# VHH binders against q12xb4: the designs that were tried, part 32

Target 1, 267 residues: q12xb4
Amino acid sequence: MLDFVGLGLFDEKDISLKGLEKIHNADKVYVEFYTSILMGTDLEKMEMLYKKKITVLSREDVEQHAEDWLVDAKDSNVVFLTGGDTMVSTTHVDLRLRAADMGIKTTLIHGASIASAICGLSGLQNYRFGKSVTIPHPYVSNRGVRVVSQTPYDTIKNNIEAGLHTAVFLDIDKDKGYMTVNQAMEILLEVEGKLGEGVMVDRLAVGIARAGSPSPVVKADYIEALRDYYLGGPLHIVVIPAELHFVEAEALVKLAGAPEGILENID
Short names: E, the ipSAE of ESMFold2; O, the ipSAE of OpenDDE; V2, 0.75 times the mean of E and O plus 0.25 times the DockQ between their complexes.

## First folded at step 18 (VHH; framework vhh_lunsekimig_d3)

Design n3 (at its last look DockQ between E and O 0.80; V2 from the best seeds 0.00; counts 0 for: pae E 2.8 > 2)
Fold by ESMFold2, look of step 18:
Structure n3 (fold): chain B 267 residues (1-267), chain A 125 residues (1-125)
Amino acid sequence: as target 1 above (267 residues)
Amino acid sequence: EVQLVESGGGVVQPGGSLRLSCAASGFTVSDYYLYWYRQAAGIERELIAYIYSYGTHFYVDSVKGRFTISRDNSENTMYLQMNSLRAEDTGLYYCARVKWTYDSSGYRRYHFDHWGQGTLVTVSS
């Protein structure tokens, strides 16, 4: 049997009681750290709290060699741990499909996802979100030209035109590090300078840091000002609101420090 | 000791091109925010372009599409490529380094801490 268990947002304590029970009853426990990072914990802390040895699987182990460890679930209890909620913002449904083909029963033990946490922290309603996007770190092309992806700008534009908020995920890279809200605002403004369509002009953004921690930061301001705001350490995420309902705007002002003037321009 | 030295100025006809250099010593150009300013006779310095430590860059409207800011980390030098020059581009061009600190409200406050000597650009027939 294969149980998918979400680890939640920040540290080893975010696991549900049901998730912990599955770990305790497991013969083998696996984790992957490549789809998300729980900044408040590490393998040692997890093993100490869960009282179980945990084997780390690489992306290759999960994506290319899954059957090598899935087979154990035919005759024993196997747990697979993922940050957040295992099926949200991952391709791990593939593992469930492979397990089904092998005659292995699977279950989902949910954890808190960043997708829901941004709604709670900001006060923005989940049903008003459109397609999400990731801002990748800029790279240097084969011709030595610095390339900045325009896709995040276009996605935000399309969502705004449809009256929908955008969740904007920020890239992680071994050399460039965890992208900050400051860097994300700089990138969006650079693309605005090239495209000139006005999407980022006088545009409100919400920066969120360390969701799930004892001291999360939620700050809303216009993009140019938010570029200069200190949110502290990782992990960061951005939300770009579209047209706000009054309650959403009130939440951003009172909970995220948005400029009070945004209340004057809503329905 | 931090130094910024501009070079590459000169006399050029309208429509011409120049490439300005800002050679840095005492710090690594890729670690700092760097700015280009120009000053025409009798007026205050005006912003032209800047590049952040992360590499993002910005231009004022009057030079967009004509000027390009860049860095060469191996030479520790910032450049300003100026194309399609106009008479109003005439002036003394400075590079500057910017530091920032967080104020009590959590926002960055930017401070210019070093300027170069300037390099003169004259656009005339």
Scores: ipSAE 0.395, ipTM 0.735, lowest interface PAE 2.8, mean pLDDT 91
Fold by OpenDDE, look of step 18:
Structure n3 (fold): chain B 267 residues (1-267), chain A 125 residues (1-125)
Amino acid sequence: as target 1 above (267 residues)
Amino acid sequence: EVQLVESGGGVVQPGGSLRLSCAASGFTVSDYYLYWYRQAAGIERELIAYIYSYGTHFYVDSVKGRFTISRDNSENTMYLQMNSLRAEDTGLYYCARVKWTYDSSGYRRYHFDHWGQGTLVTVSS
């Protein structure tokens, strides 16, 4: 038996009771931290609270060598832990399919996801979100050229034209670290400078930091201003709203400190 | 002591290229916003390019496509590659450091706190 368990947003206490029960009944517990990290905890604290030894799996262990540890689930109970919700913004459906091919029964225990938390935190309606996108860290190519992805810009543009909000995930890199809202704004403005389509000029944006923590930060402002706003430590995420309904605009002003001027443009 | 030292200026024909350097000491270039300015004779100093700590960079329209700003952290130096130079590019080129602090509202306030001595670029036939 293989149980996929979402750990939630921030620390070891965000796990559901059902998730904890799965861990207690497990013979082997694995965790991956390459898709998401719980910033409010560590492996030791997790093991202490869950009363179970946890083995950390690398991306390679999961993507290339899953059969090596999945085989244990044929004869015992194995738990696979993931930050957030196990199948949201991950490729772990592939892992579930591999398990199925091996004749291993699987179950899902859901956790809180940043994908839905951003709606609650910002006041934006979940049904008004379009395609999400990730801003990758810029890099220098083998040819010595700095590469900045335009995909986020285009995705946001398309959503706005469709009247849809955009959840913008921020890259996590082992060398470059956790992308901040400030860095994301810089990147979007850089792309705006290159393309000049006006998508990001005076564009309202919402920065969210440390969702699920005791002290989350939600700040809405125009991109040019938000670039210079201090949100504190990771993790960060960005939402780019399209046209706002009255309730959304009011929420952004009252809950996220958006400029009051945005209320003037609401029909 | 914080210091910025420009170099690489000289005389070049129209269409030529130069590479300017701004060597920094007393601080790490990647921790600050760095700017290139230039000043032609009888003209006020003007911004031409800047690079942020994350590496994001911007150019004024007059130099877009011709100039490239970059930073080498290992050398603690900022560069300005200037291609397709024009007569109007003639001037004294300065690098500057921008420092910022957060105000009471949580927003950054920026100020220039160090300037180099400048390096002269002359574009003439």
Scores: ipSAE 0.312, ipTM 0.660, lowest interface PAE 1.0, mean pLDDT 93
ESMFold2 (binder alone), look of step 18: mean pLDDT 80; pTM 0.774

Design n4 (at its last look DockQ between E and O 0.04; V2 from the best seeds 0.00; counts 0 for: pae O 11.3 > 2, grease 24.5 > 24.2, placed apart)
Fold by ESMFold2, look of step 18:
Structure n4 (fold): chain B 267 residues (1-267), chain A 125 residues (1-125)
Amino acid sequence: as target 1 above (267 residues)
Amino acid sequence: EVQLVESGGGVVQPGGSLRLSCAASGFTVSDYYLYWYRQAAGIERELIAYIYSYGTYFYVDSVKGRFTISRDNSENTMYLQMNSLRAEDTGLYYCARVKHTYDSSGYRRYHFDHWGQGTLVTVSS
């Protein structure tokens, strides 16, 4: 039997009681850390709280060699842990399909996802979100040219034209580090300077830090001002709203410190 | 002691190129936001370009495409490469360090806490 258990947003305590029960009953417990990072914990803390040895699987173990460990679930209880919610923004449905082909029963034990947390923290309605995008760290091409991706700008533009908010994920790189909201605002303004289409002019953004922690930060302001706002440590995410409904605007003003003037610009 | 020393100024003909250096001592250039300003005769200092610690940069419209700001962390030095120079570019060029703090509302305030003494650039036929 194979149980997929979501770990939630921040630390080892975010697991559900049902998830913890599955771990306690498991013969083997696996985790992957390549789809997400829980900033408030590490493997040792997880093993101490869950009272189980946890084996870390690489992307290759999960995507190319899954049957090497899935076979254990034919005659024993196996748990597979993923940050957030296992099936959200992952390709892990493939594991369920492979398990089904092998005659292995699977269950899903959900965890809190960043996709829903940004809605709760900002007050923006989940049904009003369009295509998401990631801002990558700038890099130097094979030709020695500094490259800054235009794709996030274009995605935000298209969503705004459709009346849809954009969830903007920020790059994580071993060498370049965790991208901050400040850096993301700088990048969007740099691309605006090149394109000149006005998408980032007088544009509201929401910066969110440490969702799921005891001390999250949610700050809304115009992009140029938010560039200069201190949100503290990682992880950061950005939301670019389209035109706001009144309740959404009220939430941003009262809960995220948005300029009160945005209330005069809503329908 | 924190010091900024500009060099590389001189006399060039229109269309020429010049590379200014801003050598820093007493601090690490990559830890601060650094600015270039220019002062022409009879005019107050004007912003030309700056570079943030992350490496993002800004140029005023009149120099875009002609000037390039950069820095060399191993030499603790900021540079301004000036190409296609025009008579209007004549002036005393300063580098400045910005220190910023966060005010009680959480926003950065920028303070120009150190200036160099300037290096003169003259563009004349």
Scores: ipSAE 0.012, ipTM 0.440, lowest interface PAE 8.4, mean pLDDT 88
Fold by OpenDDE, look of step 18:
Structure n4 (fold): chain B 267 residues (1-267), chain A 125 residues (1-125)
Amino acid sequence: as target 1 above (267 residues)
Amino acid sequence: EVQLVESGGGVVQPGGSLRLSCAASGFTVSDYYLYWYRQAAGIERELIAYIYSYGTYFYVDSVKGRFTISRDNSENTMYLQMNSLRAEDTGLYYCARVKHTYDSSGYRRYHFDHWGQGTLVTVSS
């Protein structure tokens, strides 16, 4: 049997009791940290609390060589750990399908996800979110050309036009590190400067840092101001709200420090 | 003819300040994206800062809080105010003009179509 277990948002204590139970009953426990990292813990602390040895799998181990370790689940209990919720903002459904093809029974133990946590933290209504998007780190090509994705800008624009909020995930790169809200604002403003469509001009944005921690930061401000606001350490995520309901606006002002002026624009 | 000419470099002690200029001719600075690069001896050229046509700007972490990029449209010149200079800031500083295109994958690509000759900054006690 293969059990997919979400670890939650921040540290080793965010796992559900059912998740912990799965680990305790497991013969083998694997974890991947390439989709998400629990910033409030480490492997040693996890192993200590869970009382189980955990094997870290690389992206290659999961995407290219999954059969090598999945086979163990045919006649034993295997747990596969991921940050957040195991099937949210991951490609692990593919892993589940591979397991099914191998005749391996699978189960899901859900964890807290940043995808839903942002609603609670910001006060924005979850049913008003549209398509989410990730801002990738810009890079310089072999030809010396700087490459910046336009996709986030367009996705946000489309959502706004549809009256929907946008969850904007921020890239994690092995060399460039964890993208910050500040960097995200810079990138969006860069694209704005190039396209000139006015989507990001005086656009309200919400920066969220360290969701699930004892000291999360939620700051709402116009994108130009938020670019210069210090949110502290990772992980960060951005929400770009569309038109706000009065309750949402009030929440952003009172809970996220949004400018009070946004209340004047509410019908 | 499009030209970029850097100036303002020199020798300065640690903690000192310099103001670099990038004088543009043959085009209007406010219509283009302009970049500051630097190259220390024995290492690759690195990005320092840039300013966009709409006035937005960016700094690399190593210079944040110390360097300020600005543009004077009347002078058709871009500037880099460098404060609290360090030994590691030593290098040849270049300004560059950038044009952009979009690829089929939704990525905007920037090409550095013009470079200045560079101005040397030496931070030494």
Scores: ipSAE 0.005, ipTM 0.258, lowest interface PAE 11.3, mean pLDDT 90
ESMFold2 (binder alone), look of step 18: mean pLDDT 80; pTM 0.775

Design n5 (at its last look DockQ between E and O 0.74; V2 from the best seeds 0.00; counts 0 for: grease 24.7 > 24.2)
Fold by ESMFold2, look of step 18:
Formats: structure tokens, sequence, C-alpha cells
Structure n5 (fold): chain B 267 residues (1-267), chain A 125 residues (1-125)
């Protein structure tokens, strides 16, 4: 049997009691750390709390050589751990499909996902989110030209026109580091300067840092001001709201420190 | 110790081009925010363009599409490429280094801690 267990948002304590029970009853426990990063823990802390040896799988082990470890689940209890919720923003449904082809029964033990956490932290309604996007770090092309992706700007524009909020994921790179909300605001404003379409002018944004930790930061302000706000250490995510319902606007003011003036424009 | 030295100014006809340099010493250009300002006679300095340490860069509306800010880390120098120059672009061009601290509300407060001497650009005839 193969149990997919979500680890939640931040540290080894975010696992559900059901997830921990599955680990305790498992013959083999595997984890991957490449789809998400739990900033509040490491393998040693996880093994100490879970009282089980955990084998780390690489992207290659999971995506190219899954059969090498999936076969264990034919006649023993295998647990596969992923940060957040295992099937959210991952390609791990492929493992479930491969397991099904092999006659292996699978279960999902959910964990808290960033997709739901941003709604709770901001007070924005989850059904009003459109297509998400990632802002990549700018790079220098082979010709020596600095390239900044316009795709995040266009995605935000399209969502706003449809009355939909945008979840904006921020790039992680081993050399360039974890993109901050400040850098994300810089990029969006730079692209606005090139395109001149007004999408980022007087536009509210929500910066969220360290969701799931003891000290998360949730700050809403206009993009130009949020560029200058200190949110502390990683991981960061941005939400760009579209037209706000009155409850959403009230939540941003009271819970995220948005300018009170946003309440004056609510119909 | 910390110095900013502008160069590249001169006299040019309308529609012409100039490339200004801001040579830095005593610090690394990519660690700081760097700004270009210009000052026409009798007028306060006007922001033109700036580049952040992350490499993002910004322009005021009056120069968008005509001016390009850049930096070269190997030469420790910031540049301003000015094309399609107009008479209104005449003035003394300064570069400045910017620092910031966070105020009690968590927002940056920017301070200009070093300025260059300026390089004169004259667009005439």
Amino acid sequence: as target 1 above (267 residues)
Amino acid sequence: EVQLVESGGGVVQPGGSLRLSCAASGFTVSDYYLYWYRQAAGIERELIAYIYSYGTHFYVDSVKGRFTISRDNSENTMYLQMNSLRAEDTGLYYCARVKYTYDSSGYRRYYFDHWGQGTLVTVSS
C-alpha cells in the first residue's frame, strides 16, 4: 500500500495525526524535498519526531526511476512524504497512476497547502482566484541582454480584467536565492514601466512571508509602497487582488494593514 | 573614500546621443541603489532614472524609450545612454548613491549619502 502524506507548511509538527500514524505503521518511509521547502525543519528533526528512518528521494528517483521503490508497496506499507499537500502543485499524480498500473492501492493523507493558507491569511475568497503564475528571476541571455519575463504581468492583467485574484509564486534559484516580495514588486513595476498599460498603477498587493511559521507576515499595500516594506526571511509569496468585496477589503485593512482608503470604493 | 565621478557630457545637437558614465570607487555598484538626476539652471534636481541592487531599473516618463540605464560590474561603473536628445534635456547630470533604513512602521526611508560633481549636457541649435 502506498500512502501519500502531506507535511504541511513549515516544520515537522505540521503533519496531521493521521499522517503521523501512517508513518508509525510504515515499513518504508520516503520523502522528496525538491517540490517544496519546509524552512522550519530538516531530516534529523523529522526522524526524531516521527521515530522512523526516512529515505530521501531525488527528482530522478521520483520522476524517472519510481518503479525501483514503488515495488516495495506491493507487499508492505510505504509512505511517501511531500511538503504541503502531495498532489497540489506537483506532478505526483503520476506516481498514483503508476501505482494503479502496478495493482498498488494508494491513499491521500492531506496536509495544509499554501494554496489554502494564502486565503486564510489574507481573508481573500478562494473561489475568486484565477490562474496562478511564477515570477522568475531575471537572467542575462547569450547575447548579454537582461531578460525579464512579461508573463506574470500579463497573467495578472488578465485575471484582474476577469475579476479574479492572482497567486504569484516567487522563484527559487541556488545562485540568485529566494525571491522576496520586494524584488517581485520591483519586477512588476519595471515591466509596467516598459508596457505603460497601467496594470500596476495604484494596484494593491499582499505580501506573505513564512506562512505556517510562528511568525508569519501578512502585509497589504499598493505595489510601490510594498516594494519598500520589510517582510523578513523566506519563503515569500504575493497575491494581487482584483476588485474586492467588502469583507475582503475589511480583512486586508484589519488583518494585513492595507490603507483604510480602500474601504471608500466598495459598492 | 566613497566617490562618484560623472563623465561623458558635452554639447550635442537635438536628436543626438550621449553616453554618461558614473565611475564608482570605495564601494561595489551592484550592492547599492544608484540614481541619475539632472538639474537645469535655476531649477531643483529632477529624478531621471535609477537602478536597484537587484538590477531592476526605472525611468521617469519624460525619458522613457530614449534613455537607458545600465551598469558594468567589471568596471564598477553605471551608465546612462541618452538618445533622441531634446533641448529640455540640457542640464548638469549627477549620479547618486542611495542607502535606506527601515522606519518604525517597517518601510524604507531613502537617503542620498553621496553625490557626484555632475557632468554638463548641452543640447542646442
Scores: ipSAE 0.670, ipTM 0.892, lowest interface PAE 1.4, mean pLDDT 93
Fold by OpenDDE, look of step 18:
Structure n5 (fold): chain B 267 residues (1-267), chain A 125 residues (1-125)
Amino acid sequence: as target 1 above (267 residues)
Amino acid sequence: EVQLVESGGGVVQPGGSLRLSCAASGFTVSDYYLYWYRQAAGIERELIAYIYSYGTHFYVDSVKGRFTISRDNSENTMYLQMNSLRAEDTGLYYCARVKYTYDSSGYRRYYFDHWGQGTLVTVSS
């Protein structure tokens, strides 16, 4: 038996009671931290609270060598832990399919996801979100050329034209670290400077930091201003709203400190 | 002691190229916003390009497509590659360091705290 368990947003206490029960009944517990990190905890604290030894799996362990540890689930109960919700913004459906091919029964225990938390935190309506996108860290190619992805810009543009909000995930890199809202704004403005399509000009953006923590930060402002706003430590995420309903606009002003001027443009 | 030293200026014909350097000491270039300014004779100093700590960079319209700002962390130096130079590019080129503090509302407020001595670029036939 293989149980996929979402750990939630921030620390070891965000796990559901059902998730904890799965861990207690497990013979082997694995965790991956390459898709998401619980910034409010560590492996030791997790093991202490869950009363179970946890083995950390690398991306390679999961993507290339899953059969090596999945086989244990044929004869015992194995738990696979993931930050957030196990199948949201992950490729772990592939892992579930591999398990199925091996004749292993699987179950899902859901956790809180940043994908839905951003709606609650910002006051934006979840049904008004379009395709999400990730801003990758810029890099220098083998040819010595700095590469900045334009995909986020285009995705945001398309959503705005469709009247949809955009959840913008921020890259996590082992060398470059956790992308901040400030860095994301810089990147979007850089792309705006190159393309000049006006998508990011006077564009409202929402920065969210440390969702699920006791002290989350939600700040809405125009991109130029938000670039210079201090949100504190990771993790960060960005939302780019499209056309706002009056309730959304009011929420952004009252809950996220958006400029009051945005209320003037609401019908 | 914080210091910025520009070099690489000289005389070049129109259409030529130069590469300016701004060598930094006393701080790490990647930790700060760095700016290139230039000042032509009888004209006020003008911004031409800047690079942020994350590496993003911006140019004024007059130099877009011709100038490239970059930095080498290992050398602790900022560069300005200038191609397709024009007579109007003539001037003294300065690099500057920009710091910021957060105001009571949580927003960054920027200020220039160090300037180099400048390097002269002359574009003439």
Scores: ipSAE 0.188, ipTM 0.590, lowest interface PAE 1.5, mean pLDDT 93
ESMFold2 (binder alone), look of step 18: mean pLDDT 81; pTM 0.781

Design n6 (at its last look DockQ between E and O 0.01; V2 from the best seeds 0.00; counts 0 for: pae E 23.1 > 2, placed apart)
Fold by ESMFold2, look of step 18:
Structure n6 (fold): chain B 267 residues (1-267), chain A 125 residues (1-125)
Amino acid sequence: as target 1 above (267 residues)
Amino acid sequence: EVQLVESGGGVVQPGGSLRLSCAASGFTVSDYYLYWYRQAAGIERELIAYIYSSGTHFYVDSVKGRFTISRDNSENTMYLQMNSLRAEDTGLYYCARVKYTYDSSGSSRYHFDHWGQGTLVTVSS
């Protein structure tokens, strides 16, 4: 049997009791850290709390050569751990389909997902979200030219025109680290300067840090002000609201410190 | 450019040992899945062993317990230690690298994108 277990948002304690029971009954426990990272823990802390050896799988182990470890679930109990909720924003449904073709029974043990956490922390309505996007770190091309993706700007623009909020994920890079809200605001303002379409002018944004931790930070302000606001350590995420319902605007003012003037401009 | 160069082949008596090397350039061996294949005259190329980026390895039944695959990241080289060699082990030994792709349906697929030139192993009395 193959059990997919979500690890939740922040640290080793976010696993569900059901998830922990699956780990305790497992013959083999695997984890991947390439789709997400639990910032409040590490492998040693996980193994200590879970009382089980955990083997880390690479992206290639999971995506290209899954049969090497999936076959073990034919005759033993295998657990596969993923941060958040294991099937959300991953391609891991492919593993379930392959397991089914191999006659392996699979189960899902859910974990808390960042997709729901941003709604709870900000007070924004979940049905008001459009297509999400990731801001990648800028890079320098082989010609020495700095390249900044314009796709996040265009996605935000399209969502705003449709009256939809945008969840904006922030890149993780081995060398450049975890992108901050500050860096994300600078990138969006840079693209605004090049395109001149006004999408980021007087635009409200919500910065969220360390969702799921004992001390998350939620700060809403105009993009230029948020660029200079320190939210502390990773992981960070951004939400760009579109038109706000009165209750959403009130939540941002009271819970995230948004300027009270936004209440005067709601439809 | 990506290049794989095998060496270490030669003539050996049954029961002997050889150590094959696959020197890589243009990429880092620890980032890729690497394979050993062999080809006897008039026969299709056959899988011998592979090693994943994670260190997981595989051997076909005919070589288990006799062959050991390994890699040395500082030398950017994969090895195949062949012990207790038999006449049926005779052939050209190739190393290869796999690259993954996603097809138009979004499913992952892999294929071998680079092969070495081969090194000849002859087991004869």
Scores: ipSAE 0.000, ipTM 0.088, lowest interface PAE 23.1, mean pLDDT 86
Fold by OpenDDE, look of step 18:
Structure n6 (fold): chain B 267 residues (1-267), chain A 125 residues (1-125)
Amino acid sequence: as target 1 above (267 residues)
Amino acid sequence: EVQLVESGGGVVQPGGSLRLSCAASGFTVSDYYLYWYRQAAGIERELIAYIYSSGTHFYVDSVKGRFTISRDNSENTMYLQMNSLRAEDTGLYYCARVKYTYDSSGSSRYHFDHWGQGTLVTVSS
């Protein structure tokens, strides 16, 4: 048996009781930290609370060598831990499919996900979100040219035109670090400068930091202003709202410190 | 080898103008973020302006309307046109290249991989 267990948003206490039960009944517990990381905890604290030894798997272990450890699930109970919800904003469905191909039964224990948490934190309505996108870290090509992805800009543009909000995930890289809201704003403004379509000019944005923590930060402002706003430590995520419902606008003003002027622009 | 070389500094009276140059070699200026900094005596180095690879630029409030950052790709050089100079503009001016703006700790940072030697600007009557 292979149990996929979402750990939730922030620390070791965010796991569900059902998730904890799966761990207690497991013969082997694995965790991956390359898709998401719980910033409020560490492996030691997790092991202490869960009362189980946890083996950390690399991206390579999961994506290239999964059969090496999945085989254990044929004859024993194996738990695979992931930050957030195990199948949200991850490619772990592939892992589940591989398990199925091996004749391994799988179950899902859901965890709190940033994908839904942003709605609660910002006051934006979840059913008004369109396609989400990730801002990747810019890089220098083999030719020495700086490459900045335009995909986030286009995705946001398309959503705006459709009247939909955009959840903008920020890249995590072991070498380049955790992308911040500030950096994301800079990147979007850079792309605006290149394309000049006006999508990001005076665009309202919401920065969210440390969702699930005792002290999350939610700040709404225009991109140019938000670029200079300090939200504190990771993890960060951005939401780009489209046209706002009155209740959404009020929420952003009262709960996220958005400029009051946005209330005047509501249809 | 990547190099940045500033030039154009000098002595000028208040209200005067100077044009600083940052000549780049070993890389193409249009492919990177480039920054101007200055350092007055006894004060920490401060950001003045920057230009993205896309050409988008930014100024700190103290120089807005007076300074203009630009880039000539054919010359592979970044410039800072300084008009209406004031005594408080006196300092050593540096150009820098930013490779990445990402921090492993999640903090907002600029990562500079190359700096010029600086060019001195003195504004005095």
Scores: ipSAE 0.022, ipTM 0.418, lowest interface PAE 5.7, mean pLDDT 92
ESMFold2 (binder alone), look of step 18: mean pLDDT 79; pTM 0.758

